# Designs tried in a protein design chat: VHH binders against Putative glutathione-dependent formaldehyde-activating enzyme. Part 1

Every score and structure here is a prediction.

Target 1, 157 residues: Putative glutathione-dependent formaldehyde-activating enzyme, of Halomonas elongata (e1vbt6)
Amino acid sequence: MLLEGSCHCGAVRFRVVSPHPYPFNRCYCSICRKTAGGGGYAINLSGDADTLVVHGAEHTSIYQAEIDGLTSPGERHFCSRCASALWVFDPRWPELVHPFASAIDSDLPRPPERVHLMLENKPDWVEIESREQDRCFAGYPDESIAEWHARLGLEEG
Structure headers, positions and changes below count from the first letter of each chain, unless a header shows other numbers; Kabat numbers aren't used for antibody chains.
F is the ipSAE of ESMFold2-Fast. E and O are both the ipSAE of ESMFold2, at different seeds. Each is the mean of both directions, binder to target and target to binder. V2 is 0.75 times the mean of E and O plus 0.25 times the DockQ between their complexes.
Where letters were taken out, [cut] stands.
The coordinates of atoms that the task and the answers printed are left out; those that the model quotes come from them. Centres of patches stay.

## First folded at step 1 (VHH)

Design a06
Fold by ESMFold2, look of step 4:
Structure a06 (fold): chain B 157 residues (1-157), chain A 119 residues (1-119)
Amino acid sequence: as target 1 above (157 residues)
Amino acid sequence: QLQLVETGGGLVKPGGSLRLSCVVSGFTFRSYAMAWVRQAPGKELEWVSSISSSGSYTYYEDSVKGRFTISTDNAKNTLYLQMSSLKPEDTAVYYCARVPKYWGSFDYWGQGTQVTVSS
């Protein structure tokens, strides 16, 4: 599915193909929470890096988190004018890009279940609003985005 | 079965060069991105470099940029790391790894080859 996204002020627009567009992953880690999370978590999608098209790239900036005192190679791209979080590109996985669902203007499909991950990093004030079929993980989940879509019959044929 | 076999490590003085090789079998080599990862004594694993499945895009950790070159030879199912201007802080076990097609842990690793940079 072709996804279209933008920052709030309109200086940056982008498009990307996402074969697995369901916004089911809620990441509660401190990096996601502080850089892209209004409710205590962020939702990351997956896309094919080779399909990313950006307009207004001169208005983007990159943040690289420090993890255990070392700068992570992961690049968190955001609008330098309005601070909107846009996507993550991590060169360790050079063929992937991860737009934030919050930046997507296209209608995203409704996930039949959600995954709540990195709960060991969740602050006490954040409430997990899980549903009966949701999965919860202290750290990373035990299946990939592609496996999740296949298990639930949500892949586009 | 899947195998990744690294060779080319050894002892070298500062400023020297080495070329690491990783021969791959058991999967379609040209369809996967590949990476080099290293572990210095007493330290955690550190990503060094990745190359896209086409070979067209290469990426490097900042401390090795300009000194190391990642490449592939699809005819030989081989991943390379050309290391130049070596420094003592490059001393580590170097692992070849396959990059999965999802954002997650690298799924297949070699046994590693020791690189020691010492005077």
Scores: ipSAE 0.613, ipTM 0.885, lowest interface PAE 1.2, mean pLDDT 86
Fold by ESMFold2 at other seeds, look of step 2:
Structure a06 (fold): chain B 157 residues (1-157), chain A 119 residues (1-119)
Amino acid sequence: as target 1 above (157 residues)
Amino acid sequence: QLQLVETGGGLVKPGGSLRLSCVVSGFTFRSYAMAWVRQAPGKELEWVSSISSSGSYTYYEDSVKGRFTISTDNAKNTLYLQMSSLKPEDTAVYYCARVPKYWGSFDYWGQGTQVTVSS
């Protein structure tokens, strides 16, 4: 599925192919929460990195978090004009890019289950609103998006 | 059975070079991105480099850029790390790893090969 996204002010627009636009990954870590998720988490989608097309790239900036004095390779791209969080690219996974659902203008389908991750970093006031079929992880998920789609019998998209 | 076997480690003086190899079996090598990670004594794992499944995109952590080169040979199902201008801080056990097709933890590792950079 082709996803189209933008920042709030319109200075940055992008397109990316997401063969598997879910599960919606609710990331509760402090970095996602503070940079893209004021309600306690951010929703990270998955896309093919080599299909990403950006217009207005001169208005993007990159944030790389420092963790225990070390800079993470993960690149959090945002609009330098309006501060909209746009996507994450982490070179450790060179074939993936993760647009934030908050930046997507295309209609997104509702997933049959959700993934909640980085729960080890969740502050006490944030409550997990999980459904019975949702999956929860202290850290990263143990299953690829393609494997998730195959397990649930979802149509190839 | 999935196997990743690293070779090519050893003792080398500062400024020297080594070439690490990782022979892969048990999965379609050309379908996965691959990575090198390392662990110095008493330290946590550190990502070194990744290469896309096509071989067209390579990425390096900052301290090794310009000194290390990641590559693949699909005919031999082999991942390489060419290391040059080696420094004492490059001393570590080096592991090859398969990069999963999701943004989670790397799922398969080799046993590692020791690289020691010392006078």
Scores: ipSAE 0.617, ipTM 0.888, lowest interface PAE 1.2, mean pLDDT 84

## First folded at step 4 (VHH; from a06 with Y57R)

Design g2
Fold by ESMFold2, look of step 5:
Structure g2 (fold): chain B 157 residues (1-157), chain A 119 residues (1-119)
Amino acid sequence: as target 1 above (157 residues)
Amino acid sequence: QLQLVETGGGLVKPGGSLRLSCVVSGFTFRSYAMAWVRQAPGKELEWVSSISSSGSRTYYEDSVKGRFTISTDNAKNTLYLQMSSLKPEDTAVYYCARVPKYWGSFDYWGQGTQVTVSS
């Protein structure tokens, strides 16, 4: 499905195709939490990097976190004018892009389950609002988004 | 049986060149992005370069940009890393890896090939 998103001030707008717009990944890592997560996490979607179209790209800026003295290749794109977090692109996974759900203007479907990841970095005050079907991981998930869709019967056969 | 086999490592003087190869079997090579990752003695794994499944998008860690070139030959199911202007800090075991279709750890790795850059 086509996702349309923007920053709050309107200087940046984007479109991306998300063949698998869910599960909605709630990432509790310190980078997501501090750069995009008012509730103690950020919600990352999945998108096809080849389909990303950006208007106002001159108003995007990139943050690359320093981890143990090394700059991470992961690019956190945000509006330089209003600071809205927009998407993550990590060149190590060149075919993927991860828009933040908070930046999406299109209606998003309700997934049958959500994924909570990087829980090893979750602060104690943050409660995990998980449902019975949700999956929780200390680090990255152990199944692909395609495998998740197949397990739940969400992909066209 | 999925298999990734690296070759082309060796000893080279600073400023020299090497071409690493990774021959792949057991999965549809054209369907996956691929990566090179290296590990220097006593150091953590360091991502070097990735290439999209079509070969149209290539990306490099900052210290190798302009010196290393990643490429593929789909007819031979082979991933390449052309390394030039080699420096002593490039000394490492180089692994090829398959990039998964999700944002997570690389799922299949070769056994690695040693690259040593010294006088």
Scores: ipSAE 0.654, ipTM 0.900, lowest interface PAE 1.1, mean pLDDT 85
Fold by ESMFold2 at other seeds, look of step 7:
Structure g2 (fold): chain B 157 residues (1-157), chain A 119 residues (1-119)
Amino acid sequence: as target 1 above (157 residues)
Amino acid sequence: QLQLVETGGGLVKPGGSLRLSCVVSGFTFRSYAMAWVRQAPGKELEWVSSISSSGSRTYYEDSVKGRFTISTDNAKNTLYLQMSSLKPEDTAVYYCARVPKYWGSFDYWGQGTQVTVSS
Protein backbone atom coordinates (compact mmCIF):
# COMPACT_ATOMS: atom_id res chain seq x y z
CA MET B 1 0.00 0.00 0.00
CA LEU B 2 1.12 3.52 -0.88
CA LEU B 3 1.17 5.76 2.19
CA GLU B 4 1.03 9.53 1.85
CA GLY B 5 2.04 11.84 4.67
CA SER B 6 2.94 15.37 5.56
CA CYS B 7 3.93 17.71 8.34
CA HIS B 8 1.28 19.99 9.88
CA CYS B 9 2.46 23.18 8.14
CA GLY B 10 2.68 21.54 4.72
CA ALA B 11 6.35 22.28 4.05
CA VAL B 12 7.19 18.56 3.87
CA ARG B 13 5.19 15.92 2.05
CA PHE B 14 6.19 12.31 1.44
CA ARG B 15 5.07 8.98 0.10
CA VAL B 16 6.27 5.44 0.80
CA VAL B 17 5.19 1.90 0.00
CA SER B 18 4.27 -0.24 2.99
CA PRO B 19 4.02 -3.98 2.29
CA HIS B 20 2.32 -4.34 5.68
CA PRO B 21 0.00 -1.35 5.98
CA TYR B 22 -1.67 -2.10 9.31
CA PRO B 23 -0.55 0.27 12.09
CA PHE B 24 0.08 -2.21 14.89
CA ASN B 25 3.10 -1.05 16.92
CA ARG B 26 2.68 1.25 19.88
CA CYS B 27 6.17 2.01 21.12
CA TYR B 28 6.40 3.33 24.67
CA CYS B 29 10.15 3.95 24.75
CA SER B 30 11.25 7.32 26.06
CA ILE B 31 12.64 8.44 22.70
CA CYS B 32 9.42 7.72 20.78
CA ARG B 33 7.28 9.14 23.58
CA LYS B 34 9.20 12.41 23.85
CA THR B 35 9.75 12.97 20.11
CA ALA B 36 6.46 11.79 18.63
CA GLY B 37 4.09 10.49 21.28
CA GLY B 38 2.16 13.01 23.33
CA GLY B 39 -0.21 10.29 24.60
CA GLY B 40 2.67 8.21 25.96
CA TYR B 41 3.56 6.24 22.85
CA ALA B 42 4.15 6.57 19.12
CA ILE B 43 2.62 4.41 16.42
CA ASN B 44 5.29 3.16 14.04
CA LEU B 45 4.54 1.88 10.55
CA SER B 46 6.85 -0.10 8.32
CA GLY B 47 7.91 1.00 4.87
CA ASP B 48 10.32 0.12 2.09
CA ALA B 49 13.15 2.64 2.28
CA ASP B 50 13.82 2.41 -1.48
CA THR B 51 10.31 3.73 -2.23
CA LEU B 52 10.43 6.82 0.00
CA VAL B 53 9.88 10.05 -1.97
CA VAL B 54 10.08 13.39 -0.19
CA HIS B 55 8.89 16.81 -1.33
CA GLY B 56 10.25 19.74 0.62
CA ALA B 57 13.25 17.81 1.94
CA GLU B 58 15.09 21.10 2.58
CA HIS B 59 12.60 21.65 5.43
CA THR B 60 13.48 18.40 7.21
CA SER B 61 15.89 18.03 10.06
CA ILE B 62 17.33 14.96 11.81
CA TYR B 63 17.57 14.15 15.49
CA GLN B 64 19.86 11.36 16.68
CA ALA B 65 19.31 10.35 20.29
CA GLU B 66 22.15 9.90 22.75
CA ILE B 67 21.92 6.60 24.63
CA ASP B 68 24.35 6.08 27.53
CA GLY B 69 26.60 8.83 26.17
CA LEU B 70 26.67 7.41 22.63
CA THR B 71 24.93 8.92 19.62
CA SER B 72 22.52 6.47 18.01
CA PRO B 73 22.81 6.18 14.23
CA GLY B 74 18.99 6.18 14.09
CA GLU B 75 17.67 9.26 12.30
CA ARG B 76 14.42 10.81 13.47
CA HIS B 77 13.24 13.04 10.65
CA PHE B 78 10.98 15.99 11.45
CA CYS B 79 9.82 19.23 9.90
CA SER B 80 12.19 22.07 10.78
CA ARG B 81 9.32 24.58 10.55
CA CYS B 82 6.55 22.96 12.59
CA ALA B 83 8.37 20.15 14.44
CA SER B 84 6.06 17.40 13.12
CA ALA B 85 7.64 13.98 13.55
CA LEU B 86 7.64 12.25 10.16
CA TRP B 87 9.67 9.06 9.99
CA VAL B 88 12.59 7.12 11.44
CA PHE B 89 15.42 5.84 9.25
CA ASP B 90 18.12 3.77 10.93
CA PRO B 91 21.07 2.97 8.63
CA ARG B 92 21.74 -0.24 10.56
CA TRP B 93 18.57 -1.53 8.84
CA PRO B 94 19.14 0.07 5.42
CA GLU B 95 16.03 -1.35 3.73
CA LEU B 96 13.53 -0.10 6.34
CA VAL B 97 11.91 3.23 7.03
CA HIS B 98 9.30 3.84 9.72
CA PRO B 99 6.81 6.62 9.16
CA PHE B 100 4.81 7.68 12.18
CA ALA B 101 1.08 7.04 11.82
CA SER B 102 0.54 10.58 13.11
CA ALA B 103 2.03 11.95 9.88
CA ILE B 104 -0.07 9.85 7.47
CA ASP B 105 -2.85 11.54 5.51
CA SER B 106 -4.02 8.57 3.43
CA ASP B 107 -6.46 6.04 4.91
CA LEU B 108 -5.00 3.45 7.27
CA PRO B 109 -6.75 0.15 7.93
CA ARG B 110 -7.61 -0.83 11.49
CA PRO B 111 -5.56 -3.81 12.66
CA PRO B 112 -7.33 -6.76 14.34
CA GLU B 113 -4.44 -6.91 16.84
CA ARG B 114 -2.06 -4.31 18.22
CA VAL B 115 1.45 -4.71 19.59
CA HIS B 116 2.60 -2.77 22.65
CA LEU B 117 6.37 -2.75 22.96
CA MET B 118 9.09 -1.26 25.13
CA LEU B 119 6.75 -1.37 28.11
CA GLU B 120 9.76 -1.48 30.45
CA ASN B 121 10.24 2.22 29.55
CA LYS B 122 6.58 3.24 30.05
CA PRO B 123 6.02 5.98 32.63
CA ASP B 124 3.59 5.24 35.44
CA TRP B 125 0.89 7.72 34.29
CA VAL B 126 0.50 6.07 30.87
CA GLU B 127 -2.24 3.45 30.72
CA ILE B 128 -1.92 0.57 28.30
CA GLU B 129 -5.26 0.59 26.46
CA SER B 130 -4.94 -3.05 25.52
CA ARG B 131 -7.62 -5.25 24.03
CA GLU B 132 -7.90 -9.00 24.61
CA GLN B 133 -6.11 -9.77 21.31
CA ASP B 134 -3.21 -7.36 21.86
CA ARG B 135 0.37 -8.48 22.38
CA CYS B 136 2.52 -6.85 25.05
CA PHE B 137 6.33 -6.92 25.31
CA ALA B 138 8.79 -5.46 27.79
CA GLY B 139 11.15 -4.95 24.85
CA TYR B 140 10.98 -5.86 21.18
CA PRO B 141 8.70 -8.64 19.93
CA ASP B 142 10.07 -11.89 18.47
CA GLU B 143 7.64 -11.64 15.54
CA SER B 144 8.31 -9.52 12.45
CA ILE B 145 5.65 -7.40 10.75
CA ALA B 146 5.61 -9.90 7.87
CA GLU B 147 5.19 -12.83 10.28
CA TRP B 148 2.37 -10.94 12.05
CA HIS B 149 0.48 -10.49 8.76
CA ALA B 150 0.99 -14.15 7.83
CA ARG B 151 -0.15 -15.40 11.26
CA LEU B 152 -3.34 -13.30 11.11
CA GLY B 153 -4.15 -14.12 7.48
CA LEU B 154 -4.06 -10.52 6.32
CA GLU B 155 -3.69 -9.51 2.69
CA GLU B 156 -1.73 -6.61 1.23
CA GLY B 157 -3.88 -3.52 1.26
CA GLN A 1 22.99 -24.98 9.30
CA LEU A 2 23.10 -21.22 8.85
CA GLN A 3 26.73 -20.10 8.97
CA LEU A 4 28.54 -16.80 8.84
CA VAL A 5 32.34 -17.22 8.95
CA GLU A 6 34.68 -14.26 9.24
CA THR A 7 38.32 -14.28 8.14
CA GLY A 8 41.04 -11.75 7.37
CA GLY A 9 41.80 -10.36 10.80
CA GLY A 10 45.29 -9.92 12.18
CA LEU A 11 47.93 -7.55 13.50
CA VAL A 12 48.45 -4.34 11.54
CA LYS A 13 50.45 -1.18 12.19
CA PRO A 14 48.63 2.17 12.38
CA GLY A 15 47.89 3.47 8.90
CA GLY A 16 47.74 -0.04 7.48
CA SER A 17 45.00 -1.90 5.68
CA LEU A 18 43.09 -5.18 6.04
CA ARG A 19 40.22 -6.81 4.21
CA LEU A 20 37.75 -8.84 6.22
CA SER A 21 35.64 -11.53 4.55
CA CYS A 22 32.43 -13.21 5.72
CA VAL A 23 31.34 -16.34 3.87
CA VAL A 24 27.63 -17.06 4.22
CA SER A 25 25.66 -20.27 3.83
CA GLY A 26 22.20 -21.56 4.72
CA PHE A 27 20.09 -18.64 3.46
CA THR A 28 19.57 -16.67 0.25
CA PHE A 29 22.46 -14.23 0.60
CA ARG A 30 21.26 -11.70 -2.01
CA SER A 31 17.89 -11.34 -0.21
CA TYR A 32 19.26 -9.81 3.01
CA ALA A 33 21.00 -6.67 4.09
CA MET A 34 24.25 -7.41 5.93
CA ALA A 35 26.30 -5.63 8.57
CA TRP A 36 29.65 -5.47 10.31
CA VAL A 37 29.67 -4.97 14.07
CA ARG A 38 32.73 -4.74 16.33
CA GLN A 39 33.54 -5.07 20.01
CA ALA A 40 36.64 -3.56 21.59
CA PRO A 41 37.96 -5.10 24.84
CA GLY A 42 35.69 -4.18 27.73
CA LYS A 43 33.33 -2.22 25.47
CA GLU A 44 29.83 -2.86 24.13
CA LEU A 45 29.10 -3.91 20.56
CA GLU A 46 29.41 -1.07 18.05
CA TRP A 47 27.77 -1.07 14.65
CA VAL A 48 30.33 -0.39 11.91
CA SER A 49 28.62 -0.63 8.54
CA SER A 50 25.57 -1.97 6.68
CA ILE A 51 24.85 -2.76 3.05
CA SER A 52 21.46 -3.26 1.40
CA SER A 53 20.65 -6.61 -0.21
CA SER A 54 21.10 -5.14 -3.70
CA GLY A 55 24.45 -3.63 -2.72
CA SER A 56 23.29 -0.21 -3.92
CA ARG A 57 23.14 1.51 -0.52
CA THR A 58 25.94 1.49 2.03
CA TYR A 59 26.14 3.16 5.42
CA TYR A 60 28.93 3.70 7.92
CA GLU A 61 29.41 4.72 11.53
CA ASP A 62 30.88 8.22 11.67
CA SER A 63 34.38 7.27 12.83
CA VAL A 64 35.00 4.90 9.90
CA LYS A 65 33.49 6.95 7.07
CA GLY A 66 36.03 7.45 4.30
CA ARG A 67 38.32 4.70 5.68
CA PHE A 68 36.17 1.55 5.48
CA THR A 69 34.24 0.16 2.51
CA ILE A 70 31.56 -2.52 2.77
CA SER A 71 30.78 -4.65 -0.28
CA THR A 72 29.36 -8.00 -1.36
CA ASP A 73 30.09 -10.66 -3.96
CA ASN A 74 26.86 -12.58 -4.57
CA ALA A 75 28.60 -15.23 -6.67
CA LYS A 76 30.71 -16.18 -3.64
CA ASN A 77 28.04 -15.48 -0.97
CA THR A 78 30.61 -13.22 0.66
CA LEU A 79 30.47 -9.94 2.53
CA TYR A 80 33.62 -7.80 2.71
CA LEU A 81 34.95 -4.96 4.80
CA GLN A 82 37.92 -3.15 3.30
CA MET A 83 39.65 -1.24 6.07
CA SER A 84 42.29 1.41 5.43
CA SER A 85 44.04 4.10 7.48
CA LEU A 86 43.65 1.87 10.52
CA LYS A 87 43.98 3.42 13.97
CA PRO A 88 44.59 1.84 17.39
CA GLU A 89 40.94 2.54 18.32
CA ASP A 90 39.86 0.20 15.49
CA THR A 91 41.24 -2.70 17.55
CA ALA A 92 38.31 -5.06 18.14
CA VAL A 93 36.68 -8.36 17.31
CA TYR A 94 34.74 -7.82 14.08
CA TYR A 95 31.50 -9.73 13.53
CA CYS A 96 29.52 -10.30 10.39
CA ALA A 97 25.75 -10.17 10.95
CA ARG A 98 22.58 -10.60 8.97
CA VAL A 99 20.13 -7.72 9.16
CA PRO A 100 16.56 -8.92 9.75
CA LYS A 101 13.63 -7.67 7.66
CA TYR A 102 12.12 -5.96 10.72
CA TRP A 103 13.29 -3.31 13.15
CA GLY A 104 14.94 -5.46 15.81
CA SER A 105 18.06 -7.31 16.91
CA PHE A 106 20.30 -8.79 14.22
CA ASP A 107 19.36 -12.45 14.04
CA TYR A 108 22.50 -14.30 12.85
CA TRP A 109 26.14 -13.63 13.73
CA GLY A 110 29.53 -15.04 12.93
CA GLN A 111 32.07 -15.98 15.60
CA GLY A 112 34.19 -12.92 14.84
CA THR A 113 37.73 -12.18 13.69
CA GLN A 114 40.29 -10.22 15.73
CA VAL A 115 41.76 -7.03 14.35
CA THR A 116 44.65 -5.51 16.32
CA VAL A 117 46.13 -2.16 15.36
CA SER A 118 49.38 -1.61 17.25
CA SER A 119 52.92 -0.36 16.75
Scores: ipSAE 0.641, ipTM 0.892, lowest interface PAE 1.1, mean pLDDT 85
Fold by ESMFold2, look of step 7:
Structure g2 (fold): chain B 157 residues (1-157), chain A 119 residues (1-119)
Amino acid sequence: as target 1 above (157 residues)
Amino acid sequence: QLQLVETGGGLVKPGGSLRLSCVVSGFTFRSYAMAWVRQAPGKELEWVSSISSSGSRTYYEDSVKGRFTISTDNAKNTLYLQMSSLKPEDTAVYYCARVPKYWGSFDYWGQGTQVTVSS
């Protein structure tokens, strides 16, 4: 599906094709929490990097976190005018881009289950608002989005 | 049945060059992004470079940028890493890996090829 997004001030608008908009990945790691997740997590979607179209790209900036003194190749794109977190691009996965759900203006479907990841880094004050059907991981998930869709009968159509 | 086979490693002097090859089988090569990852003795795995399935977009870890070039030959199902201006800190086992179509661990790896850079 086509996702359309923007920053709050309107200086940046973008669109991207998401063949698998599920699952909504709630990432509780300290980087996602501090850069895009005021409620204790950020919601990352999945998109095809080759389809990303950006208007107002001159108003975007990139943050790359340092992990153990080394700069991560992951690029966190945000609006330089209003600080809206927009998407993550990690060049290790050159065909993927991960818009933040908070930046999406299109109606998003409700997933049958959600994924909660990086829980080993979650602060105690953050509550996991899980449903009985949700998957929880201390680190990264153990299945691909395509495997997740196949297991739940959510075929890309 | 998936197989990734690296070749082209060896001993080289500082400042020298090598070209690594990775021949793949068991999947549609042109449909996947590919990566090179290395492991120096006693160190963790370190991402080196990735290339999109079309070959049009290439990315490099900062310490190799400008010295290494990743490329593909779809007719031969082969991934390459051209390494120039080699330094002793480039000494490692180099693995080719397939990049999954989703944000997750690389799912298929070769056996690796040793690169040793020493005086």
Scores: ipSAE 0.676, ipTM 0.908, lowest interface PAE 1.0, mean pLDDT 85
Fold by ESMFold2 at other seeds, look of step 5:
Structure g2 (fold): chain B 157 residues (1-157), chain A 119 residues (1-119)
Amino acid sequence: as target 1 above (157 residues)
Amino acid sequence: QLQLVETGGGLVKPGGSLRLSCVVSGFTFRSYAMAWVRQAPGKELEWVSSISSSGSRTYYEDSVKGRFTISTDNAKNTLYLQMSSLKPEDTAVYYCARVPKYWGSFDYWGQGTQVTVSS
């Protein structure tokens, strides 16, 4: 499906094809929480990098997290005017791009389940609002914690 | 019978060049992005380079930009890493890996080939 997104001030607009826009992953790692997740987590979607079209790209900036003294190759793109978090591109997966659900203006489908990840990094004040069919991972997702953090440019908890 | 087999490693002096090859079997090679990852003694795995399935997008970690070139030959199901201007810091076991079509760990790896850069 075609997703359309924007920053709050309108300086950046984008669109991307998302063949598999779910599951909606609530990622509680410190990088996602601090850069895109004012409620204690961020929601990352999946998209085809070759389909990404950006208007106003001169108004974007990139943040690359430093993890244990090493700079992650993951690029967190945000609007330089209004600070809206827009998408993550990680060159290790050159065919993928990950818009934040918070930047999407298109209607998003209801996901078949929500996934709560990196709960070991969740601050105590953040409450997990899980439902019976949601999946929760303390730190043992389908992949290792280190692999998950590395591929997303996330801080190891 | 999915296999990734690296060759071309060896001992080389600083400033020298090597070409690593990774021959692939057991999956449709041209359908997947591929990567090189290395591990120096006592260190964590370090991503080196990735190439999209079409070959049109190539990416490198900062320390190898301008010195290493990733490429593919679809007729031979082979991934290459051309390394030049080698430094002692490039000493590592180099692994060929398949990049999955989801944002997850690389799912198939070769056995690795040793590259040693010393005088």
Scores: ipSAE 0.677, ipTM 0.908, lowest interface PAE 1.0, mean pLDDT 83

## First folded at step 5 (VHH; from g2 with G104D)

Design k4
Fold by ESMFold2, look of step 7:
Structure k4 (fold): chain B 157 residues (1-157), chain A 119 residues (1-119)
Amino acid sequence: as target 1 above (157 residues)
Amino acid sequence: QLQLVETGGGLVKPGGSLRLSCVVSGFTFRSYAMAWVRQAPGKELEWVSSISSSGSRTYYEDSVKGRFTISTDNAKNTLYLQMSSLKPEDTAVYYCARVPKYWDSFDYWGQGTQVTVSS
């Protein structure tokens, strides 16, 4: 599925192809919560990095988190004018890009189940809105975004 | 059977060069991004470099940028790491790794090859 996204002020617009468009993955880690979280988590999608097209790229900035004294190679791209979080690119996985669902303007399909991850970093005031079919992990989950889609038969060719 | 076999390590003096090779079998090599990772004595695994499946995009961690070059030869199913201007801090076991399609992890590593940079 072709995803179209933008920042709030309109200075940055982008498109990317995602065979995995379901917004199921809720990450409660402190980086996601503080940089892209509206309810104490962020929803990360995946897309084909080779298909990413950006208009207004001069209005993007990159944040790289410091983890255990080391700068993470993960690049968190955001609009320098309105602060909208847009996508993550990590050069370790050069064929992936991870747009945030909050930046997507295209209609996204409803996931039949959700994954809640990094719950060990969730502050007490944040309530998990889990359903019976949802899966919860203190740290990283045991399946990737692609594996989740494959298991549920939701991949788009 | 899926195999990744690294060769080309050894002892080299600071400022020297080595070329590592990783011969791949058991999967369609040109369909996967590939990476080099290393583990120095007493340290965690450290990502060194990645290359896209087409070979057109290459990336390096900061400390090796400008000194190391990752490349592939699809006809030989081989991943390379050309290392130049080697420093004692580059001493490590070097592994080649496969990047699965649409995963943010490495799913297969080789057995590794030792690189030692010492006077």
Scores: ipSAE 0.605, ipTM 0.861, lowest interface PAE 1.4, mean pLDDT 88
Fold by ESMFold2 at other seeds, look of step 7:
Structure k4 (fold): chain B 157 residues (1-157), chain A 119 residues (1-119)
Amino acid sequence: as target 1 above (157 residues)
Amino acid sequence: QLQLVETGGGLVKPGGSLRLSCVVSGFTFRSYAMAWVRQAPGKELEWVSSISSSGSRTYYEDSVKGRFTISTDNAKNTLYLQMSSLKPEDTAVYYCARVPKYWDSFDYWGQGTQVTVSS
């Protein structure tokens, strides 16, 4: 599906094709929470990096987190005018881009189940709004995203 | 059965060059992004470089930019890493890896090839 997104001030607009936007990973890690997640988590989507089209790219900036003293290759793109978090690009996965659901203006489908990860970093005041079918993990999931899609019958083809 | 076989490692002096090869079988090579990772003695795995399935986008970790070049030959199902201006800090076992189509940990790798850079 085609995702259309923007920053709040309108200086940046983008679109990207996302054949598999699920599982709407809710990441509660401190990086996601502090850079994109005012409610205590960020929702990372998945998209095809080759299809990303950006208008107003001169108004984007990049943040790369320091993890254990090392700069992560992951690029967190945000609007330099209004600070809206827009997407993550990690060059280790050169074909993927990860828009934040918070930046998407087009309709998003509801996933059959969601994944809540990095709950060990969740602040006490954040409630986990999980459905009974959702998966919850203190750290990274024990099931790959590929296995998640296969288990739920969501693979293309 | 998926297999990735690295070759081309060896002993080389500082400033020297090596070309690593990774021959792939058991999946459609041109449909996946590929990567090189390395592990120095007693250290964690370190991402070195990735290449998109089309070959049009290549990325490198900072310490190897300008010295290493990743490439593919689809006719031979082979991934390459051309290494030049080698330094003792490049001493490691180098692994070829397939990049999954989701934001998952790398799912298939070889047994590695040793690169040793010393006088």
Scores: ipSAE 0.701, ipTM 0.907, lowest interface PAE 1.0, mean pLDDT 87

## First folded at step 7 (VHH; from g2 with Y102D)

Design m3
Fold by ESMFold2 at other seeds, look of step 9:
Structure m3 (fold): chain B 157 residues (1-157), chain A 119 residues (1-119)
Amino acid sequence: as target 1 above (157 residues)
Amino acid sequence: QLQLVETGGGLVKPGGSLRLSCVVSGFTFRSYAMAWVRQAPGKELEWVSSISSSGSRTYYEDSVKGRFTISTDNAKNTLYLQMSSLKPEDTAVYYCARVPKDWGSFDYWGQGTQVTVSS
């Protein structure tokens, strides 16, 4: 499906195709939490990097985290005017882009199961609001998006 | 049966060149982005380079930009890494890997090929 998103002030707008706009990946890592996740996590969606169309790109800035003294190749794009977090592009996965659900203006479905990842970085005050069938990982998930959809009967057309 | 087989490693002097090859089978090569990853003794795995499934988009870790070139040959199901201006710091086991279609660990790896850069 086509996702449409924007920053709060309207200076940046974007569109991206997401064959799999779910599961909602709730990332509790300190980078996602501090840059996009005021509730203790950020929701990262999956999108096809080749379909990303950006209007107002001159109003975006990029943040690359330093991890153990090394600059991460992951690019966190945000609006330079209003600070809205918009998407992540990491060149290690060159075909993916991850818009933040917080930036999406299109309706998003509510998946039957969510994924909670990087729980090793979750601060104690953040409580996991899990559903019965949610998947939880200390680090990265062990199941592909396609396998997740097949297991739950959510095949894309 | 899924296989990724790296070849082309060896001993070279600083400033030299090598071309690594990775022949794949058991999956549709054109459907996946591919990557090179390396591990020096006692160090963590380090991402080196990635290439999109179409071959049109390539990306490199900062320390190898301008020296290494990733490419593919779809007719031969082969991923390449052309390495030039090699430095002792490039000494490592080099692995080819399939990039997963989700943000997570790379899901399939070869056995690796040793590259040693020494006088």
Scores: ipSAE 0.579, ipTM 0.868, lowest interface PAE 1.4, mean pLDDT 84
Fold by ESMFold2, look of step 7:
Structure m3 (fold): chain B 157 residues (1-157), chain A 119 residues (1-119)
Amino acid sequence: as target 1 above (157 residues)
Amino acid sequence: QLQLVETGGGLVKPGGSLRLSCVVSGFTFRSYAMAWVRQAPGKELEWVSSISSSGSRTYYEDSVKGRFTISTDNAKNTLYLQMSSLKPEDTAVYYCARVPKDWGSFDYWGQGTQVTVSS
């Protein structure tokens, strides 16, 4: 599925093809929460990095988190004008890009279940509004984005 | 059987060059992105470089940019790391790894090849 996204002020627009467009994956880690997650989590989608097309790229900035004194290679791209979080690109996985669902303008499909991850880092004030079929993990899930889609019969060709 | 075999390590003086090779079998080489990762004595694993499956996009950790070059030869199912201007801090075991199709830990590794940069 072709996803179209933008920042709030309109200075940055982008398109990316995602074989896995369901916005199911809620990450509660402190980096996601502080950079993209006003409700206490962020939702990352999966996309094919080779298909990413950006208009207004001169208005993007990159944040690389420091973890235990080391700078992560992961690049969190955001609009330098309005601070909208847009996507994550990590050069260690050069074929992947992860748009934030919050930046997507396309109609996203409804996930039949959600995954809540990094719950060990969730602050106490954040409520998990999980449904019984949702999956919860203290750290990373035991299932990839592609495996989640395959298990639920949601793969796109 | 899936295998990744690194060669080309050795002893080299500071400022010298080495080329590491990784021959792969047991999967469709041109379908996967590949990476080099290293581990210095007593330190954590450090990502060095990645290359897309097409070979068109390459990325490097900051300390090796401009000195190391990652490449592939699809006809030989081989990943390379050309290392130039080597420094003692580059001393490590270097591993070839297959990059998984989803964001996650690298799923297959070689046995590693030792690179030692010393006078």
Scores: ipSAE 0.668, ipTM 0.897, lowest interface PAE 1.2, mean pLDDT 88

